# VHH binders against F-box/kelch-repeat protein SKIP4 (SKIP4): the designs that were tried, part 19

Target 1, 358 residues: F-box/kelch-repeat protein SKIP4 (SKIP4), of Arabidopsis thaliana (Mouse-ear cress) (q9m2c9)
Amino acid sequence: MACIVEDPQRAGQSNETQIALISGVPDDISKSCLARVPREYHMAMKCVSRRWRDFVCSDEMCDYRNEFNLAESWIYALCRDISGGVFLHMLNPFSSRRSWKRINDYPYIPMREGMGFAVLGKRLFVLGGCGWLEDATDEIYCYDAAMNTWFDVVPPLSTKRCYFACETLDGKIIAIGGLGLNPNAKRTWDIYDPLTRTCKSCSDVNIVPEMEDSFVMDGRIYIRGGVGGSSTAVYSASSGIWERMDDDMASGWRGPAVVVAGDLYVLDQTFGAKLTMWCKDTRMWIHIGKLSQLVMKQPCRLVSIGNSIFVIGKDCSTVVIDVENVRKNKMNGVMVCSSIPKTWDDDIDVISCKSVAI
Key: E = the ipSAE of ESMFold2; O = the ipSAE of OpenDDE; V2 = 0.75 times the mean of E and O plus 0.25 times the DockQ between their complexes.

## First folded at step 3 (VHH)

Design z08 (framework vhh_rezetamig_d1)
Fold by ESMFold2-Fast, scan of step 3:
Structure z08 (fold): chain B 358 residues (1-358), chain A 120 residues (1-120)
Amino acid sequence: as target 1 above (358 residues)
Amino acid sequence: QLQLQESGPGLVKPSETLSLTCTVSGGSISSKSYYWGWIRQPPGKGLEWIGHIYYSGSTYYNPSLENRVTISVDTSKNQFSLKLSSVTAADTAVYYCARLDSSGWYFDYRGQGTLVTVSS
């Protein structure tokens, strides 16, 4: 059973007669029925007809599913194999058989270090990076999670960057700091608006050249970088400037960070692997629980879905932590863990992880 | 189903204005979810974004071309058009009209393309 994605060029030349989505059913009712089908069946639905494929791939379906709380967040891991090939692994956290699955569509992405990874709507973006013999690039690659394909026509970044922070806020990609022969990358930040292809470049003393981690919480961007990950800053769109981060909050940012239901969690690997949470009310870090270092391959990436933190190791082995009991600033929560084994592919490295809701 | 079709002259003289029209069928240009744009591919080169337009008339142009490019929309005819002034041999390319999603980052539908040659 082949699932064939329609060529966008051919879509403009279609000579199909008008066809109902479901025979004997009005299209508006048909669309509401199709939009309620669980995401795991969307690939099969694309094989039914061109109209079903178009609807499943459309913003209309994505918007409907979001409006009616039908959207499912799946995890995408950008991986690199021993040959330097770049590809995506995907995890459906709602599946009874939780397992990483390799996406069979390959981008022509060169082997680069320090790439940015961002999500806007149903699309994943891979930005920038540098090679061993190549300076920083402005190239962008785009994957559409609804179509399950990479696209070849994507506007480039305005500034060539590698080892930079990359976040999305208010429908824009924000690229912060980084390295490259262009000095403007080192202590600057750009808002790239995909609708206008315009970038505003600003310089700030709180932006360090090399970035290690970042997160968005309460409409603010937090960054960490520099020697030993000691330099931190926070951005608010309302002020338009980078400010010093709370020293007490910054002192606990000793590993990968993730936000779960408005609360900040950090996997602190300073003395073994321990999960900590920032308590806004008391302005203190609280200990949630410990993870075995033997189970996790560093560097670990964190992704949150619902009440769970997915700790994704370098080899894609994954630990799932349920933190519902510690939400609402409860001091004595129970840390519940389960595991998802690594992929069948040998010698892969996880570069970045993001969740995409469809 | 959505169809985009380019139309216009295949030959334009240097210094003149290239005019192309895209006819959209199977979908409405008056959609808040999409932008409508133009891309081109010169012989032996990669794809180049020219610009795009929202149904309200808001336009976004490639900075390297913005002084020569005008994109307009006619919602009553379900069409949008490209005008590229002061053409040279470097403007010889296959021109595509395309639909962009609300993010504006990629083209999810495009026409068959039309070859435009600039020659005296």
Scores: ipSAE 0.000, ipTM 0.349, lowest interface PAE 11.3, mean pLDDT 79

Design z09 (framework vhh_rezetamig_d1)
Fold by ESMFold2-Fast, scan of step 3:
Structure z09 (fold): chain B 358 residues (1-358), chain A 119 residues (1-119)
Amino acid sequence: as target 1 above (358 residues)
Amino acid sequence: QLQLQESGPGLVKPSETLSLTCTVSGGSISSGSYYWGWIRQPPGKGLEWIGHIYYSGSTYYNPSLENRVTISVDTSKNQFSLKLSSVTAADTAVYYCARGTWEYYFDYRGQGTLVTVSS
């Protein structure tokens, strides 16, 4: 077998002469110009030269775009088709042609239930899960949104898990609870660093084996699981301990949750679809509005960008809700961001959604 | 310029220790920016990460293998090695040595060496 170079960024870099990124322009000015190009053109830029490809894929470009508020959040949906095949859909919410696009690149992700989906910087992670004929796995798949490619090998989880909570906090992925043949998954949590695989496995009676939903707010991880989602718990990063969730707050957590500008929103899908917000000052749930269940095919997933909530239905039909004025004027703008790409296999299920800023 | 080359026996008996060495040329193992590791591919299966080591000596192993795996580095020879104890037929695979970073995980690999576990 021949020598395999998985990422050509480093290969041949020593063979470059001191060729300018842009002829007649100093590199520092060239980099500033390239970093200001809209994200939709980044794929084309990578085809210009190795130096442009290396810069576009670099942390330097990512850091520059973040520092100067140039980064664009695109939405990535982990989907399953009728055959059970797993793949990514992508939506550029800033495009005039707001349409979901399928990412068809390798590797093939096995058909698994109860997978975790997390974002670290410009990378998407698909973690764990269980198959039809396999127990829980520790396998991880990683997609780099700047390189537009999958990594060939990623260090696995320390513990095999499915139906677990998966959140990013303080630059690490935290995997909580879940099912599997390994007893260590039950009522434990691990802090996962893809390089060091840091494991701090503790146990708490508030952590249920099967997790349904989770979110991060104010440096705390909130989890919900058990029969009918009846068990809730809160992890405080500052204290390092698990506590019971406020019962009034927990009573309103009846569907997918998202945090926007420090406030918790829940789409109550018990009967129809009703968007609610937790008011910290009054300790009460506030009704924001109703979405037609005829328009929004359940189960829905939520993702936030700025002051907007993207409600993504089972079929990727999407409704955009601007909540900036909810606390100010009780007025809501609802916009339908509509175009499910016509695929020959239109019967798809959205498993999870995340935004990635580049 | 960078080349990684695996070396070691192609046949190992069950219950014995598999020993492989990776020779690095065109680059230095003493660089703190990289880690050096082993991955394998059993017949008919996907790639499996075995473990990796930093120049500092810090090692990280696949939990399914960690009680049987030792990875070590010899900076004077610009080499790193894998020892896998108590081998069984399930350890039959093509073994690759690799260089990685957080940014690119494993950006360079050797050609791979087939190791068959059989009596």
Scores: ipSAE 0.284, ipTM 0.708, lowest interface PAE 5.1, mean pLDDT 79

Design z10 (framework vhh_rezetamig_d1)
Fold by ESMFold2-Fast, scan of step 3:
Structure z10 (fold): chain B 358 residues (1-358), chain A 122 residues (1-122)
Amino acid sequence: as target 1 above (358 residues)
Amino acid sequence: QLQLQESGPGLVKPSETLSLTCTVSGGSISSGSYYWGWIRQPPGKGLEWIGHIYYSGSTYYNPSLENRVTISVDTSKNQFSLKLSSVTAADTAVYYCAREGSGLYYEPFDYRGQGTLVTVSS
């Protein structure tokens, strides 16, 4: 655990002397060079000068890295400890050590249940939720993974919600249904636009209450909720219309879901842990493989990076499954390519996981 | 150098309208790349976002306050203003005006006023 202490005096002194990012080199070339540095060194780069820090933290840095296909996806887990405290864990899957690390808790995220967790660009959002002494909230918390800081003020949701579906689509966060003091919350959804800092509220009688799970595939948001996860619905972003989910597809959605290269994978946790894939061509679920319940503490969360599925247990123990061959050849059999052990005590629970590309 | 400065009465009676103006110097409100907004901090509480305005007049408000809030802009004076109607003791706070970038986050600290205390009391 390395703590980088920013030198305020050095940061104060660098601004007057530096006209260019790199002496004798045009800024465009300098930025191209800096953008090619691996993400693990970005914190060290922030210590070189104020101009380097500003560039590394900027949207311009992200644009260069995306243009050059250099962005690295790291996994962020929203966790709760035994006292109810909420915090973030981070995993760099490209590190030789590949271990989970706790992120600084300041400012504190309130102790809430049923929170939404979403990613937009380099930022993570924690939305809504409720507590034993607190009705549903509209508050949003934002963590910037490039700056490694929490933001002090984020505009709230238009409706107070907990236990709702929360997905990112077309550069916006969409919060669907859930519970709240507003009895109509179950039949409404909010579209949070970070560019305008606004929420647009919509309503439809066909929305299921109390969301358990959701995923985005082919410009649509799929949601599952209700008692035992028996109710499903599909939101089509292109039409703004709610569609019915295919019954055969819905019948196989018995656990956490993840989309890998346009294909839907579900970890069926009904009787053990079975990885299954929805085959669009045949409209059938294909059994990919089975994971041992003895080595993976349920409930698990899924995150995809490239052609790999990261299965994250309740205690942050992680197994990595490569589905490239399965995806291309539609063959049964899954290989656990690696495992990442838990780094912390058994006293933490994973709430949700997302990847952030920088 | 861009500077924002709040002005308005420090005392407002319950049920009246709170009115504050932010004067921008060293830069133009009409730049088109930024939102101009208001945030407040009640004693012993965290920061609360009130709303913001684009120089064209487009406004966006905190839903919990939207029925009482009006933000307006005067590009000729390089100023923007907040009106909060039907005030109660719960509206007692330090009010800040701020410039917000068009990016994903709202970070009022880079370009904000020094804050002005408004007390709601009879």
Scores: ipSAE 0.000, ipTM 0.427, lowest interface PAE 11.1, mean pLDDT 78

## First folded at step 6 (VHH)

Design c01 (from a35 with S101R; framework vhh_8dlx_2; at its last look DockQ between E and O 0.16; V2 from the best seeds 0.00; counts 0 for: pae E 12.6 > 2, grease 24.6 > 24.2, placed apart)
Fold by ESMFold2, look of step 6:
Structure c01 (fold): chain B 358 residues (1-358), chain A 119 residues (1-119)
Amino acid sequence: as target 1 above (358 residues)
Amino acid sequence: EVQLVESGGGVVQPGRSLRLSCAASGFTFSSYGMHWVRQAPGKGLEWIGRIYYSGSTFYNPSLKSLVTISRDDSTNTLYLQMNSLRAEDTAIYYCAKVPYRSSWYFDLWGKGTLVTVSS
């Protein structure tokens, strides 16, 4: 949208700094114009003025873009190199070049394993974990994707944990089960509220001690745990209770999972790399397509943006699968794929992937 | 009763491959991460790599191209595959367990198995 430039403040000059975002334009109109600028240019916008930086990095900007369906999702991959160093890669899937870019590691993320990785709003959280000689920690690191900076100080979890399920639900980060020095921590979950900087710990004797995988669907957290994924459970934050997962649904959960517009997709790696979808109406898993293991080196992670599934393997090699026809028709087996080149460095393991919409 | 027992060591020519085994007993093997460590004559301990209960592996960068760690939870056995052996790979090889899956120290070690790489 073009904006109309006028000087609404010229009639009443002031000694105070009351500078409009765009000279002569009411702030509401200016914000509407700025909110339509593609995200790839937001870094440059932050250099225009303090008021522009404050708006571009604000919750108000994100809210405007979400309200008008302008938000753009970028993918962030939590990675480990051959030395054990932990860092982030970022991918703008809308860029013509579409290449993975490493995010500055300062301040330093400690070398750890079994960390949680979650997104809330414009922020990414790396939670807990352990070193190969260190016990679990309660530390949290927070990256603000709008500011492109790490926070200096972040309050910790209530419970030290690693190798746990970590998901965002109802504006809060839920860290479930895992390992730690305290053996009872296995049956707890932390509810972390980043807005209030508070963490609440809950317990239930029925939580499985070991978490292997999780996803969020229809306001619930699904977890798979136990030896070889032998047990599954469903958590509802509204009730605080744990329920049994549908046995037919659980039977097809044999790999990483992602939800696209309320439909569950799983990359089944039991007999090759097959993408499948849970069809609730028929209570069946349907075959979408097969991925060549020559192209995609395991382990793979899944993340979705719109009707596209991003399958991200070793070295951030990526296959993009468009499932719009399958999602809309439920019975269409057509799979449309494209690829994104791997990162510049070899031997990068992808621990987890999330998208951030701004 | 709780123990780790390595086997498969011996004398081998340079350039050959060798597979070491570590039999675990007296604890729930499938619940713990396992490590391989070695000690060359007159040298300190060198960490080779680890395999977690999930099957995820991580290796000492200097050894990554030469070794592969695997586990068989049904037989409580940890394996170390070594390829393209060199004279500097001559060492006593140990398997080790941590008290928790990701604890900060090894609380159980095997007695070791000697690998000698020579003509």
Scores: ipSAE 0.000, ipTM 0.233, lowest interface PAE 12.6, mean pLDDT 79
Fold by OpenDDE, look of step 6:
Structure c01 (fold): chain B 358 residues (1-358), chain A 119 residues (1-119)
Amino acid sequence: as target 1 above (358 residues)
Amino acid sequence: EVQLVESGGGVVQPGRSLRLSCAASGFTFSSYGMHWVRQAPGKGLEWIGRIYYSGSTFYNPSLKSLVTISRDDSTNTLYLQMNSLRAEDTAIYYCAKVPYRSSWYFDLWGKGTLVTVSS
């Protein structure tokens, strides 16, 4: 994945006698060793030396970790407090002390609503949004999870928009529909290409207004919108067109959706919290199990890591569902799950959740 | 038809209380956060407060002691209780709807109701 942001610091590689990463060890071996360090220690590693920092923050580090199957997925949640402040929270689900942590605030995103949230590689993107005193924007902010820093200068969206669907497909960020001063925004989508740093806008009458939810499955983007989520559409990158979603599939899409190992799961919150799965073969929704309302605080968002679904609700209350176990152990409809307690007493709404593997 | 209709405005004396209503129709009222906004003559819009779909409220700090927002989802009605009214509270009061699961952006406005505070 080509670095979206050319690190301006790469230019000044003066011939300074490249101090070895590790004294007495060839760099390739050193890099291999460093890449094997667990993600929780990467912050500390960046404090060792400039060279260590540069490597840990590099795409090369990610490549090594991917090659060695060492990449660890952490969950990032875009959240809003009662004041309207927007924050990024992070969870390491593999930690012995599973707790959410607030990431340093981006100075310029306060009180925005209707933002898109997307992940490409090791980077998170916050797109668009609006506020009380500010109409829809085209601004894009980038957070690098390896660097733990925000970038100020990212090419904007082609269309100012808020409350839109945002997904990643084929290495591109797709911003779909939404609201704004431009009345046509609701029938448009932007394709942001980080490689070329370009954004193009397209239009299609089949794009549904007032986006509520979206997911990517089998190379297609599914969107739900309209009053009460009554309208659905599917985008295929191969055809470049939006089509109506099949009614049988659409009928069961009654809450947050997530794709796990190619299968679609939906948390139906209409009568409690029911996890359902779309069976591609039978074209039916299958009831998987129920979550206790005691452990889930609505509104909830879903994110998947491996075979686990993380249900993230108000105040970042988190329930973890092992899908394989639940499918195998139909114990009377109750799903075996683990819980991560909320860490804050503040009233925090989760806007969107994504995972980043490093 | 999707609409908001404010009512309850009128002429009131300083120090009195007034309750405004906003009737919602054409959408699932209980699923949306609602706001009150006012516009005084010759001034810009001033945000008063919001009530989330869960019932949580947030107010303009400058008005917090003077206003209470509530909702009745069974009747699709939003309320604004105002106490100790002053001449400066003379304005057109609007209710506004936010998009689904949103807080601060308005996609639907009422026509407004005029409140005049005068001796």
Scores: ipSAE 0.016, ipTM 0.419, lowest interface PAE 5.6, mean pLDDT 85
ESMFold2 (binder alone), look of step 6: mean pLDDT 84; pTM 0.847

Design c02 (from a35 with Y32S S101W; framework vhh_8dlx_2; at its last look DockQ between E and O 0.01; V2 from the best seeds 0.00; counts 0 for: pae E 11.5 > 2, grease 27.4 > 24.2, SAP .78 > .668, placed apart)
Fold by ESMFold2, look of step 6:
Structure c02 (fold): chain B 358 residues (1-358), chain A 119 residues (1-119)
Amino acid sequence: as target 1 above (358 residues)
Amino acid sequence: EVQLVESGGGVVQPGRSLRLSCAASGFTFSSSGMHWVRQAPGKGLEWIGRIYYSGSTFYNPSLKSLVTISRDDSTNTLYLQMNSLRAEDTAIYYCAKVPYWSSWYFDLWGKGTLVTVSS
């Protein structure tokens, strides 16, 4: 039994005997109206009826919202508290009060580090990791952001891993390299297909050791590893081939990275917080600005929504950078930014952050 | 060359305090996260706490009122202050390093220093 496999939906068959979504309105019109409701109200919509809950949680609603550019991205932070419990915080960046909220529906996940965190559609996946003095695991957990619930994923990864690169590409989750008692884990990657419930393992000697960061750009996975990002590699999912990263690109990847509208940005906090962007056409790093007054202490995590970069640190303390507006509003090379207060749950380590558009 | 060396262990009476040191060499101490871990006779390893390169500290809840971790980047030294020692605090105490990209992957351990709490 697969916890992420959804029941088939057949609109004609599913509507033969059911009560209308909205009295006196054809269901296809009702669905169009419901799909336009802002995401902040979706929880209330699920309380109206079983049919409303099924639609709000459905792939059909998500697909409609994506097609019409109605999808709203919320940020999910995978966190660990002082007790070692692993849980999610969620941020609605469109809320008037922009504050982090703890998601209290979570499975027991033992205290773990080096877990993969990936997004596929409306679902978040937590993969692998290792416990305190324990070997890596192959376990996969899934959180459905539309249903707001956790479930186990079967089968697990083919290879037990921790501290590995984990990204979603072409409807699959790619778990790359990392550590474990299997000495070959660092030179392998697993291609996990949650729809077919299969995991394929591949190997290549070009996979970098000690994975620290990755991003997806132009159908490729870029990976940084080693001390201070001394090793880099690029994976092309279409060919399954690993290549060296452009040396000029690699030289400027000296901190957390994020892709914004197809452009690579890196935040270097060594001598104040400095944001740079990789220009593919000219093969040069372009200085965007500094955050010297608003230094976010490492470690931090980056996620983008639209033209905004969210820099998320301890206790979910957050700085928001709008890269389009920063070019207009610099002051002496210092970027003008906004902030979001830390969460109420003090002593929270942020393991990883992703956005989910619904 | 790259190593951690604990010191300051020994025999101490119950109720007294003790400060352990961990001297680091061969790596950039000021950019490393550090942990203290102990192992009592016949028991498994017990995590005591950690200190980030920023100086922020986190402790095992069972020990939080009894221990303080600090660091001195000018001398490349990590410290563990223990107060109100009890016989059950008898253990080998280790310091351990994490790389800059991890909070929990220990890539370097010390050899440990024995603390014996007895009358």
Scores: ipSAE 0.000, ipTM 0.294, lowest interface PAE 11.5, mean pLDDT 79
Fold by OpenDDE, look of step 6:
Structure c02 (fold): chain B 358 residues (1-358), chain A 119 residues (1-119)
Amino acid sequence: as target 1 above (358 residues)
Amino acid sequence: EVQLVESGGGVVQPGRSLRLSCAASGFTFSSSGMHWVRQAPGKGLEWIGRIYYSGSTFYNPSLKSLVTISRDDSTNTLYLQMNSLRAEDTAIYYCAKVPYWSSWYFDLWGKGTLVTVSS
């Protein structure tokens, strides 16, 4: 089986006599030491030597960092400008100078819409999409966050899709529903398995058309679509079947959703910005608080890191909500939040946001 | 010819240990990361663990206590030690090669060896 993502630059690396990573230190120890370096310095580390670069960019580095519980989550936003150009923005939430940075242009597909966005390990995947002059695609592109490089992914999706739900479950990328030339695409989902390098297509009549939002909770995939988001479905990996979502739960899903520490939060943007939480025990939606409209530019996307929800809106305007603090300190329904100011003047739409831990 | 050949599979009783081998040829084994993967009947592939060229190992958390991966670069052989085998461990076991820069992009697979755990 061929590699899912090939690094063309590394195909020709000759058996060069492996110079020690650190002079006088065994490589295992050196690797352990290098793995403990904060993520903000990894770019600099890549400049030390070819061997350092290779290690820092390797999955081995990530494994060490995970083992040592040193992995740091950064936020990546797939964005679109007024011209239709697609690019990635990155935020280090741990930085004292929190600012969004444009990291790279989307190299292959200008002006695509309806793309899926997924994370596996240290890699971001952009899937499918359509353009004004082109129908849905099955193309997959990968950005390696450690390498800061884009790759083509083979094989493509089994089904050409745009405006579909895209989630990661059990080490696989799941592409659900959407639009395309194939009228049945809206009732299908693809499972991309990196281990087998295969993409399996499945079908279920319970898949909702015109996907608006999705999330994963407790090993299940929840999807919302239809006219005005009126239709919901739940996928269980154990059964392989899509079922209708509970009406009580579905009724409160009125905006972008995020799971934090096993709990579901929704930002209802219909009348302002209300954060609500689904209580599994009572099967009720609980009002958590309201965001000021002054600090949030709709439409917004949600991503969570630890116990914090990042609300990312137009121009990558960002509000950070500490869920624990908000739950404890309800003052008159207004949530105390921190904000990250806009750093550029461009009109940018946020398509999707994910976090990558390295 | 570039190839991986697994061996050591067979029928074993529950609670026993088994050591699998993977013989590598046609490439520089000492500079390659290696993985073990298994596939139970009717199920998908399950990742077991990896060993890097340096000898560092990482395992599936669900299997960590039951497996040990090692390598002998002098003989171009990869090993999987399995302990306390259960019926659930019945599977075809594969060794796979990855490039140094990635753990998940397998560029070479063995044909696999069958392990059957039965009373």
Scores: ipSAE 0.013, ipTM 0.299, lowest interface PAE 8.3, mean pLDDT 85
ESMFold2 (binder alone), look of step 6: mean pLDDT 82; pTM 0.830

